# VHH binders against Grifin (GRIFIN), part 9

Target 1, 144 residues: Grifin (GRIFIN), of Homo sapiens (Human) (a4d1z8)
Amino acid sequence: MAVQSKAFCAGGLAPGWKLLVQGHADSGEDRFETNFLLETGDIAFHIKPRFSSATVVGNAFQYGRWGPEQVSSIFPLAPGEPFEIEVSWDAEHFHVYAPEHKVLQFPCRQRPLGATTRVRVLSDHCLAQVELAKRGLSWGDRGY
Key: E = the ipSAE of ESMFold2; O = the ipSAE of OpenDDE; V2 = 0.75 times the mean of E and O plus 0.25 times the DockQ between their complexes.

## First folded at step 8 (VHH; framework vhh_3k1k_2)

Design t4 (from s1 with S31D G50T E61A G106T; at its last look DockQ between E and O 0.24; V2 from the best seeds 0.00; counts 0 for: pae O 8.1 > 2)
Fold by ESMFold2, look of step 8:
Structure t4 (fold): chain B 144 residues (1-144), chain A 120 residues (1-120)
Amino acid sequence: as target 1 above (144 residues)
Amino acid sequence: QVQLVESGGALVQPGGSLRLSCAASGFTFSDYAMRWYRQAPGKEREWVATISSDSGYTSYADSVKGRFTISRDDARNTVYLQMNSLKPEDTAVYYCTTEGFYDSGTFDYWGQGTQVTVSS
């Protein structure tokens, strides 16, 4: 089994938050995915970089069934190099970024966003960072 | 590697009962929701039941509600499906699976399944 991490959002996901993940993949066979989960085990949002095809896939999974996938060819990641993925959400969409790139926008397909209470990152490698943060509440070299 | 081994399928008369088991290995079983699917000849796999990782939530397809019960034993890394009041339309190969490591459009891991046949 791969190294994995869980994060919970008290009271469910709310707009204005983001997930930051720093990961690593050495080959197209290495697995990495992020799932935003309901208590039922359904997936409100699944996101997976496919290094073998240089695409990023988004989907949802409800009652044992995948919906239509969305595939982005915007793939600013490289095997053997650390990567960073940011996922944020509002009432209508999940938004995925890699540094300097909007990768995809995925419509919320099911139930109130607040019914999504778990985030799980699965990786064949150790994860450098997995955190939930509220957007626009932090400072660094960038002002918000 | 992840392995899922279904067992307990048999030939049974309508109205009978049967308990299926699925032994899991290669992952931290207690962290994952588990599901049962079934596939009748010539049909797509269909979802049957789900149990959450903490057993606090279960759900069922409408066709089996009130007749089937999903449960889990984390000490034995095993998920069960108790099937009562069986009907001929329950005839299928039954599979278990987990919520981890997906490729969009399929799960990554399937076993051989276990055949349930309800005849007469």
Scores: ipSAE 0.192, ipTM 0.536, lowest interface PAE 4.6, mean pLDDT 79
Fold by OpenDDE, look of step 8:
Structure t4 (fold): chain B 144 residues (1-144), chain A 120 residues (1-120)
Amino acid sequence: as target 1 above (144 residues)
Amino acid sequence: QVQLVESGGALVQPGGSLRLSCAASGFTFSDYAMRWYRQAPGKEREWVATISSDSGYTSYADSVKGRFTISRDDARNTVYLQMNSLKPEDTAVYYCTTEGFYDSGTFDYWGQGTQVTVSS
């Protein structure tokens, strides 16, 4: 069974906040994904690193179906090494960062941000960190 | 393998009641929230209701609030949708799903659904 970690956003996602995730993968077959969830259970933003293809996939699940995938070839993650991901957002986009890399910019297909109230991270391994934090103090705010 | 089997759909008159069931298998049912969706002819599939894994949280679409009740029986791996005061606009195929997660990763399987028809 995969490990799950949750974070809650009382009142929904707010500007000026971000998600910090520290994870680990041993092989390209390891499962890892981060999901921003509505109260409906729909997924406003799904982030899926695909280690086998060295890509990061973004998508949303709304009204019973997955939307079109957005694929990034920027893949700063490595099997066997811990990785850090920061996700921030504004009214128009989710922004996925890794150290010194802007990995993905994904449109907010579900608006407003306040409708998204939960984050769920799925991993085959224990997660070192899953945290919602205010922006302004970490590398993800450096404008990569 | 993950499997969801909806049942209970029928033809009922306006104002009538119906109880749908969804039997789940292939994952640890009790650990995951469950949802109902419906799709009317010529319309997009729409969310109806959600229940959390511990039944401590439920939510409903505005169109069904006060009339529908979602519940679950973890011992039977079943989620229910009690539909009261049914209206013609409730006519649709009803589907059961999770919040999008199961033990093997992202959940994206759907059953065949169950037909609910409300007509005089």
Scores: ipSAE 0.014, ipTM 0.285, lowest interface PAE 8.1, mean pLDDT 87
ESMFold2 (binder alone), look of step 8: mean pLDDT 80; pTM 0.813

Design t5 (from s1 with F101L G106S; at its last look DockQ between E and O 0.52; V2 from the best seeds 0.00; counts 0 for: pae E 8.1 > 2)
Fold by ESMFold2, look of step 8:
Structure t5 (fold): chain B 144 residues (1-144), chain A 120 residues (1-120)
Amino acid sequence: as target 1 above (144 residues)
Amino acid sequence: QVQLVESGGALVQPGGSLRLSCAASGFTFSSYAMRWYRQAPGKEREWVAGISSDSGYTSYEDSVKGRFTISRDDARNTVYLQMNSLKPEDTAVYYCTTEGLYDSGSFDYWGQGTQVTVSS
């Protein structure tokens, strides 16, 4: 019953992009993760809420292994409540936000950033929206 | 249940060729990138090659570039590794895997692997 959503970034990730995920958490055992992927399946940024410890984990998967975890105690999910998570990035970091909270800031371990071309969201939650967008969602990317 | 079955390993002389196969089941194969790893005696398991879900991208560890070719057949749920110009240092057990079977080190799905031995 896992729900999967996939998006791609034409020309790879560049600064000024963001991912918005909205949904509804049903229980504290539900599975949710987001992976920013290279075409080989390596993971430039993996983000996963860990419900057992009420933490959010960030990591990267490179050359067949996970790196050191970065852990945040800011946990913006509650059973029975809608949630919204926004991930943005620049040349140096991924930034994860929820309403009223900066959840974590994860240094980019994969270079170049543009080699990361796909985003995959795996969720047992009912997802209302998964959107990958550049800042200026208007004519010429201006007006955002 | 996810199942990965590697085959095609053999004893070959230096300079020889082999083609490895990995039959996959228990997940939507065509939606996932696939990877080959290898583990030599007394060494850590190391990544060898990867291929995207649409076969648009491949990548290789530096020591095998130009000698190994990864490919996939989505109709047969199978990923392949063509190994040419084999060297003694390629001796290892070879494993396949996929991105969809990994998390921050919280689970690991590996088959038995297939033994490749390069010697006289």
Scores: ipSAE 0.012, ipTM 0.347, lowest interface PAE 8.1, mean pLDDT 76
Fold by OpenDDE, look of step 8:
Structure t5 (fold): chain B 144 residues (1-144), chain A 120 residues (1-120)
Amino acid sequence: as target 1 above (144 residues)
Amino acid sequence: QVQLVESGGALVQPGGSLRLSCAASGFTFSSYAMRWYRQAPGKEREWVAGISSDSGYTSYEDSVKGRFTISRDDARNTVYLQMNSLKPEDTAVYYCTTEGLYDSGSFDYWGQGTQVTVSS
């Protein structure tokens, strides 16, 4: 089983915040995913890098089913290298960033954002950071 | 070993009531949201209701709103589904699951289900 890390937003996802995830990929078969969860356990936003295809998949799990996948060809994870992912959001979209790249823009299929109160990150390896923070002068805010 | 055991299913007449139970074991029950699903003959499994770990939030499928109530007893590691005003279209096998136990984003743990039949 993969290592789990959690972050909590007691009042739900709030504007002006972001998720910072830092980790390390060892091989092309590593499992890694990030899930933004509602109180009922639905997944407002699922981020899954797929090493086999070098793609990043976005999706949501609502009312017992996965929605249509959104696929990005921008792949921010490299075997043997550390990675940084930043996820921000507004009323309409989740935004996934990596250094010097906007990886994915995913529509908020579950609204309002306030209903999303938890983040779970799964990894085959210990994660260096899983943190909710206020947006500021970061590479994710540089308008890629 | 995670185990979910549903019970309470029966044959009832339209307008009747049932209370389903799901006994959970093998994990820290109180830490996870719980869900009920159902699968009618020839149909896909569908979400029915969900409850947060602290019972502070519940949600329901539109067709069961106002009729079904999900609740939990953490001391007994049990989640319940109170079903009132039952309709023939509620006929299905009802399953219990939890959000916290999944692989690669999919929910892996289900019980065997309990049969609910609503018929005159």
Scores: ipSAE 0.016, ipTM 0.313, lowest interface PAE 7.1, mean pLDDT 85
ESMFold2 (binder alone), look of step 8: mean pLDDT 80; pTM 0.814

Design t6 (from s1 with G50Y Y57S; at its last look DockQ between E and O 0.58; V2 from the best seeds 0.00; counts 0 for: pae E 4.9 > 2)
Fold by ESMFold2, look of step 8:
Structure t6 (fold): chain B 144 residues (1-144), chain A 120 residues (1-120)
Amino acid sequence: as target 1 above (144 residues)
Amino acid sequence: QVQLVESGGALVQPGGSLRLSCAASGFTFSSYAMRWYRQAPGKEREWVAYISSDSGSTSYEDSVKGRFTISRDDARNTVYLQMNSLKPEDTAVYYCTTEGFYDSGGFDYWGQGTQVTVSS
């Protein structure tokens, strides 16, 4: 069974908040992804680690199609180890951090941010927990 | 094992109607959104319709709005596509898919498809 964690943002995403994702993967073949969703089924921001290439991928799914991938070679995940990632957003970008690493900066392809009302974390044999918090909770203000 | 089986494709006349079904198994159907896609010969697959897991949201590709209706029956693990006012340009193989693990190149699970042919 896939493990699914959800957060609901009643008025949509607002600047000044972040999503903390905590979990662990048992193997490098476990699937794990985070999706920022609209009611239409579009995905404003999709983020997925690829253990096979040691990369983190960002994309969006709009109007029935995936857009071009943005790929980061900053891969601060290891099987069997707990992980923590932070996703924050402003009017122009999603920002992905892990402890002491900037992983990815992804331009918002879907405006306004308020149209994005759900976040889902999907996983296969992986525990993932999610928490919404004000920016600066874990890593301090980063100027984004 | 996730399986999706489309059915109901047929040869129909322009202006006719057809109802497609997609039977799903191997996952908790009620937890996932469902989509229909189609692929005409020599074309890329294109999205047709979407229904959320709770049936609270639907959306459609512009060329089928007002003619096609997506629905679901969670008790039977089945998603449907009612197709009215069919046109020759609707001729394609129709596929259902689920909102499961996403890859940037598409969805993880596809059915085998069902052929719809609209001719005069």
Scores: ipSAE 0.177, ipTM 0.550, lowest interface PAE 4.9, mean pLDDT 79
Fold by OpenDDE, look of step 8:
Structure t6 (fold): chain B 144 residues (1-144), chain A 120 residues (1-120)
Amino acid sequence: as target 1 above (144 residues)
Amino acid sequence: QVQLVESGGALVQPGGSLRLSCAASGFTFSSYAMRWYRQAPGKEREWVAYISSDSGSTSYEDSVKGRFTISRDDARNTVYLQMNSLKPEDTAVYYCTTEGFYDSGGFDYWGQGTQVTVSS
């Protein structure tokens, strides 16, 4: 089955932080997703690359239902190559970045940010990095 | 082939108790968090309870707090929902699911559900 990696935000998501995810996809059939979760297990922000359509989907799952999908045509994953994703956030939006691209801007449907306390990354392969870090000279700060 | 099979649903009187079970197969059960949902007639499916993979975290819908308890037995690949002090408004089909991958706008894996009816 898929490999899980987790990161925890004890006090909830805080401004000035970001999620760094590095992984590898071998084929277009590989599964990969990142979920920002509440204590309830509901998903404040779901990021799922879809290889079949070369799109990245953002969504939220709250109290038993998925919301409307937000779809980006910017696809940062390539089979056989490593990928890097950065996710940052503010009071209004989640921001998904890849090298040289802003992939997705997704509204915070679950507020406040502090209610989100956990990140879960699922992958068919081992992930090189899943880390919460303070924002510095990041892609989101480079004017993409 | 992931499979979830719910059981334990029944007709009970208000104030009664039930214990639901969800038997899981086809994946490494102990590695995944589990959830219970329910769907009442004419209503949308709603989240009821959550338990983390290591059982270190549990959470409940406000209306069931203090009455319902979620637990898991990893050796048996089973998650449970102990329901006490049942009310008519708890009447619903109860479903089990996991924190697996989500495709096509929904959970990848659901059971067929088990009917819980609370009535005098």
Scores: ipSAE 0.046, ipTM 0.468, lowest interface PAE 3.1, mean pLDDT 86
ESMFold2 (binder alone), look of step 8: mean pLDDT 80; pTM 0.808

## First folded at step 9 (VHH; framework vhh_3k1k_2)

Design u1 (from t6 with F101W; at its last look DockQ between E and O 0.10; V2 from the best seeds 0.00; counts 0 for: pae O 8.0 > 2, placed apart)
Fold by OpenDDE, look of step 9:
Structure u1 (fold): chain B 144 residues (1-144), chain A 120 residues (1-120)
Amino acid sequence: as target 1 above (144 residues)
Amino acid sequence: QVQLVESGGALVQPGGSLRLSCAASGFTFSSYAMRWYRQAPGKEREWVAYISSDSGSTSYEDSVKGRFTISRDDARNTVYLQMNSLKPEDTAVYYCTTEGWYDSGGFDYWGQGTQVTVSS
């Protein structure tokens, strides 16, 4: 069974915040998934690392369908290694960062940001950290 | 333990039809969305179809729209993929998965797959 962590934005996603996710990828088949959800159940932003192809997929599920996938060849997860991911957002895009890379820039297909009120992170392993935090001096703020 | 068992794969001629089944166990099937994937030789595994837990939402990869239909029978813990108007490019190993999640949780389990070959 996959472990899940939840974070809530009662007032919806607000600019100036970010999601911090830390964990371990023990195997090349580990499940890892991050979803930003609306109350309707739609997914404003879906992040799925694919170990088999060493890619990170971004997508959204709206009105009964998945949109076109965005695929990044920047793969921040390594088997047996800890990982850190930051997801930030503005009115136009979600931004996925790793310590040394900007992994993905995904358009906000679901607007406004305030409609997105939940974040869930799924993993095969316990996650060390899943939290919403105010943006400060982080990777996304260093101009990657 | 979660188990997914695909069946129904076969050799068929172009234009033919095939119905795949995936028998699920080890979890509350009716609470989770199901997906079909496929992997052709030398290619990456690709998403084919999605069905929500309540069957209220379905979606398909562009190349199979209008030809493939995903459905589910919760009483039998089974998800199906009806494939019509099959093409050689549909040749692949087809996999069932619980990828995705609802409020009750999510899974990323895969079966062993079933081989579909479309050839004259």
Scores: ipSAE 0.014, ipTM 0.266, lowest interface PAE 8.0, mean pLDDT 84
Fold by ESMFold2, look of step 9:
Structure u1 (fold): chain B 144 residues (1-144), chain A 120 residues (1-120)
Amino acid sequence: as target 1 above (144 residues)
Amino acid sequence: QVQLVESGGALVQPGGSLRLSCAASGFTFSSYAMRWYRQAPGKEREWVAYISSDSGSTSYEDSVKGRFTISRDDARNTVYLQMNSLKPEDTAVYYCTTEGWYDSGGFDYWGQGTQVTVSS
């Protein structure tokens, strides 16, 4: 089974905050994914780097079913190196950044964002961490 | 090795009740959310119910809300589905699942299923 890292967002997601996700992949076969969860078990935003194909995938899980996949070929990550990505949000989109790159813009399929109260990271490697932070002068806020 | 074993399926009359069980082994049950799905012949599996790892949250597909109740017993590594006011359209093989990787359809492990038949 995967190694899990979890964060609880009391009061749910709100604009003006971001999630910093740190991870590590030793090879292109390592698996790593981040899920923004509702109390219903729905996933407002699923995001994963696919190191094997050098893509970033976004999706949502509603009422027991995955929706259509959104795939980005913008992949500024490398196996064997730690990576950091930032996820921020507004009323209409989740925004994913890596240093100096806008990686993915994913439409919110569920409302309100405040119903999303937990973040869960699954990894087949023990190096996975998440942190909620208020947005400020960072590469994510300057790059969209 | 992860195993999920469903039981409790039976033939019942419309309006009847039934309790399904799913015994889990081979993983840390208390750390994972559990779901029930069902599949009628010739149809895709459809989600039925969800329970979070700490039992603090449950959710249900609209057609079963108010009739079905999901629960879990972490000491016995078992998830349950209490089904009341059963209708012929509830006839299906019922499966329990645990969470898994996205690329595996969101679930790495499924049980063998238990048949529920609602007819006169």
Scores: ipSAE 0.417, ipTM 0.720, lowest interface PAE 1.9, mean pLDDT 80
ESMFold2 (binder alone), look of step 9: mean pLDDT 80; pTM 0.808

Design u2 (from t6 with S104T; at its last look DockQ between E and O 0.19; V2 from the best seeds 0.00; counts 0 for: pae E 6.9 > 2, placed apart)
Fold by ESMFold2, look of step 9:
Structure u2 (fold): chain B 144 residues (1-144), chain A 120 residues (1-120)
Amino acid sequence: as target 1 above (144 residues)
Amino acid sequence: QVQLVESGGALVQPGGSLRLSCAASGFTFSSYAMRWYRQAPGKEREWVAYISSDSGSTSYEDSVKGRFTISRDDARNTVYLQMNSLKPEDTAVYYCTTEGFYDTGGFDYWGQGTQVTVSS
């Protein structure tokens, strides 16, 4: 049975945050995805590790249809094992990382970024962890 | 096993109304958003309407806005499309689908569709 985790971004997405997802997928099933959603049902960023082809796919769903796929062959994940994916964003791109690898950089197709108010992770397995975190912030301390 | 079954398509005169149903099974219906699409002969499948899992958000393709209304009944695992002021250009096979489970080129699960024909 499919399971899902939700996160709500009050005020919408803003630069300086990241989403950490720990997941698990059986080899050849390819039933894990993360969607950054607008209230309209459009998807600002869809990301899906495809274990069957050892690729990571990014796309957007706008005006009732998918746009062109962006596919990365950087796939440092092992089929049948737990994995960790980190997604961060700025005003121009979504950035996808796996441990020790930059996997994908996806241009924001949906503006404004703040119109994206929900994140949903769908899987056929229980998720180990889904969390939002502030990326390393420094307030300019003088350091002396 | 996900299954989607559309029904309610018929021949209708221009200006008439019709209500489509989509019965869903094999997943927790109340947890997923639902969408309607349509495909006219010789054309690509086009999005028509969307309803969120909690029914808090709906959206529509511009040409049907104000004429079509999507709704859902989670107790019956059914999504509906109320179509009013029908026009000949609304003639198509109508399909429902759910969010999630994406494969390259579209959603993973489609029903057989229900034919709507609008003509005199």
Scores: ipSAE 0.041, ipTM 0.442, lowest interface PAE 6.9, mean pLDDT 78
Fold by OpenDDE, look of step 9:
Structure u2 (fold): chain B 144 residues (1-144), chain A 120 residues (1-120)
Amino acid sequence: as target 1 above (144 residues)
Amino acid sequence: QVQLVESGGALVQPGGSLRLSCAASGFTFSSYAMRWYRQAPGKEREWVAYISSDSGSTSYEDSVKGRFTISRDDARNTVYLQMNSLKPEDTAVYYCTTEGFYDTGGFDYWGQGTQVTVSS
């Protein structure tokens, strides 16, 4: 059964913040999904690793439908190993980072950022960390 | 196949109360957030309320805050909308829908709706 973790942004996504997600992937069948949600339930940004194809998918759900997928061939998750993902954002894009890679850049299809007030992370396993934090001198800020 | 059936719509006087129900089938109900929408004559369909899958989060359109309450009974695969202090401007067809998870396809699922009329 999938475990859900949530983080809340009462005032909406604010500049200078990021989402930190740490977990462990046990197998190639593990489910992992991150959704940035509006109060309506629409999804400003959906992140879905596909273990079978070693890709990361980005999408958005707006006005009752999914948009066009963006697919990254950079796959930062490895079976049996811990993973770290950072998601940051600006007025134009979401940025998904792994320790040594920029995994995905996804346009903010839902604007403004303040309309996004929740983050939901789904995983088949307990996640070590799911939190919002202020951006600092981290590997996600090294300008990949 | 996903099916949503709304019920409970009626004609009520201003200030009255009404409880809508939406019976869901064809998917793992407890795993999905649910929403209520409404569409008044000549207007676009608008979001009314949201409840998360774990019922730990609810949200409402500003115009219904404090008056409407969304809830769910996972054992009965049903989501409810308790509407109190109804106003004429609440008159609309009310629709139940499920949150669009990635694995469920590219669209939200809707019921046929139930008519709510608030009039003196």
Scores: ipSAE 0.199, ipTM 0.596, lowest interface PAE 2.2, mean pLDDT 86
ESMFold2 (binder alone), look of step 9: mean pLDDT 81; pTM 0.817

Design u3 (from t6 with A33E; at its last look DockQ between E and O 0.38; V2 from the best seeds 0.00; counts 0 for: pae O 4.7 > 2)
Fold by ESMFold2, look of step 9:
Structure u3 (fold): chain B 144 residues (1-144), chain A 120 residues (1-120)
Amino acid sequence: as target 1 above (144 residues)
Amino acid sequence: QVQLVESGGALVQPGGSLRLSCAASGFTFSSYEMRWYRQAPGKEREWVAYISSDSGSTSYEDSVKGRFTISRDDARNTVYLQMNSLKPEDTAVYYCTTEGFYDSGGFDYWGQGTQVTVSS
């Protein structure tokens, strides 16, 4: 397993930015996940594709335990192909997009965005890349 | 494959001290965050302590704050738990764990653990 980590700027996670995560699974057995962490080791937002059930899973990890899953059946991903996932956020939700699809909207269970200071990406046998970008370049951003 | 081997558990008197060790292999230890958990008889496992991969951040369950200290030695691929002012309620099997995939027991890999018993 390979781990990549990126720290957010001073003050932690801020509105107006997004995270672009590029991944690849050779088969439905390879694993890939993204975790947004606090300095305490809590995970404000965990997200991963679950190829076996064609779902996207969101969760949070507080005080050493996982909360209830939020599961989306919107799964515009294919094994054996590269994919790109966009995560954006506001004070109330994390938002997950893939090209031309809104995949998941996850309520923040740990309220202050600024307490989330870094992201870690775990992947099997494949190179995952992460990039922070200014919000407004997205497949799912539309007039609200 | 990830392998974690806990050691250092013993029978101690209240107020005593122990240092637990966890020897790690099968991954690039210095890149991974480490946690300690414990499980008392008839109870579910509970989180005890956390240390980040760069050792810049630590955190603890409220009941052990000020008494327990987590540390790591990346040259020896080892994480430690220094346990001071031990109480009977600290009696448990202690486990270390590392990051892992959610579906494959991430934050939930358990070896045999090491038994800590604090006499009442």
Scores: ipSAE 0.514, ipTM 0.769, lowest interface PAE 1.8, mean pLDDT 82
Fold by OpenDDE, look of step 9:
Structure u3 (fold): chain B 144 residues (1-144), chain A 120 residues (1-120)
Amino acid sequence: as target 1 above (144 residues)
Amino acid sequence: QVQLVESGGALVQPGGSLRLSCAASGFTFSSYEMRWYRQAPGKEREWVAYISSDSGSTSYEDSVKGRFTISRDDARNTVYLQMNSLKPEDTAVYYCTTEGFYDSGGFDYWGQGTQVTVSS
């Protein structure tokens, strides 16, 4: 049974903020998913680690259909290990970071950022943290 | 197995009202957003309305704003579409759907649809 966590961005995604997600992956089949949602229900940005292929998939759901997947071979999750992911954004891209890697850079297919007002994180396990925070000294700010 | 059953479609005159229902089963209804779509003859299926899982957010296609209202009853696993001030251009087969994500990616489940005809 997947656990759902939600964060709200009243007024839409704002520059200078980021999403922090921390959790644990116990098995190679654990579900983990992060979605940035519009009020319409469209998905501005979908992040899905695929354990079977050790890839991270980015996509968007717009106008009733999924777009082309963007696949990263950088896989920040390890079974039995805690994980930490940061997602930041600018006018052009979403940026997914792990502690030592920039995992994915996904274009903002849905603009403006302000149209995205919700974040939903799904996990088979309890998440240690799902938080929207102002950007500070973090991985995304270290020039990865 | 996921099942969606639309009902309530009928022939109505312009300016009339109609309430569509969609009975859902086979999944935790309350956990998912629901949507209504419609498809007119010779046209592509188009999104009509959206309601979030917590009913805290609704959205509508521009052409139906102010006329259509989407709502849900989680206790009955049902989503509704109240259609007022119907127009001939609202004539279509109306579908309810749930869209979301699972391990294999996104999913969309559709019912058989219900025919709405607006004609004088």
Scores: ipSAE 0.020, ipTM 0.419, lowest interface PAE 4.7, mean pLDDT 85
ESMFold2 (binder alone), look of step 9: mean pLDDT 81; pTM 0.814

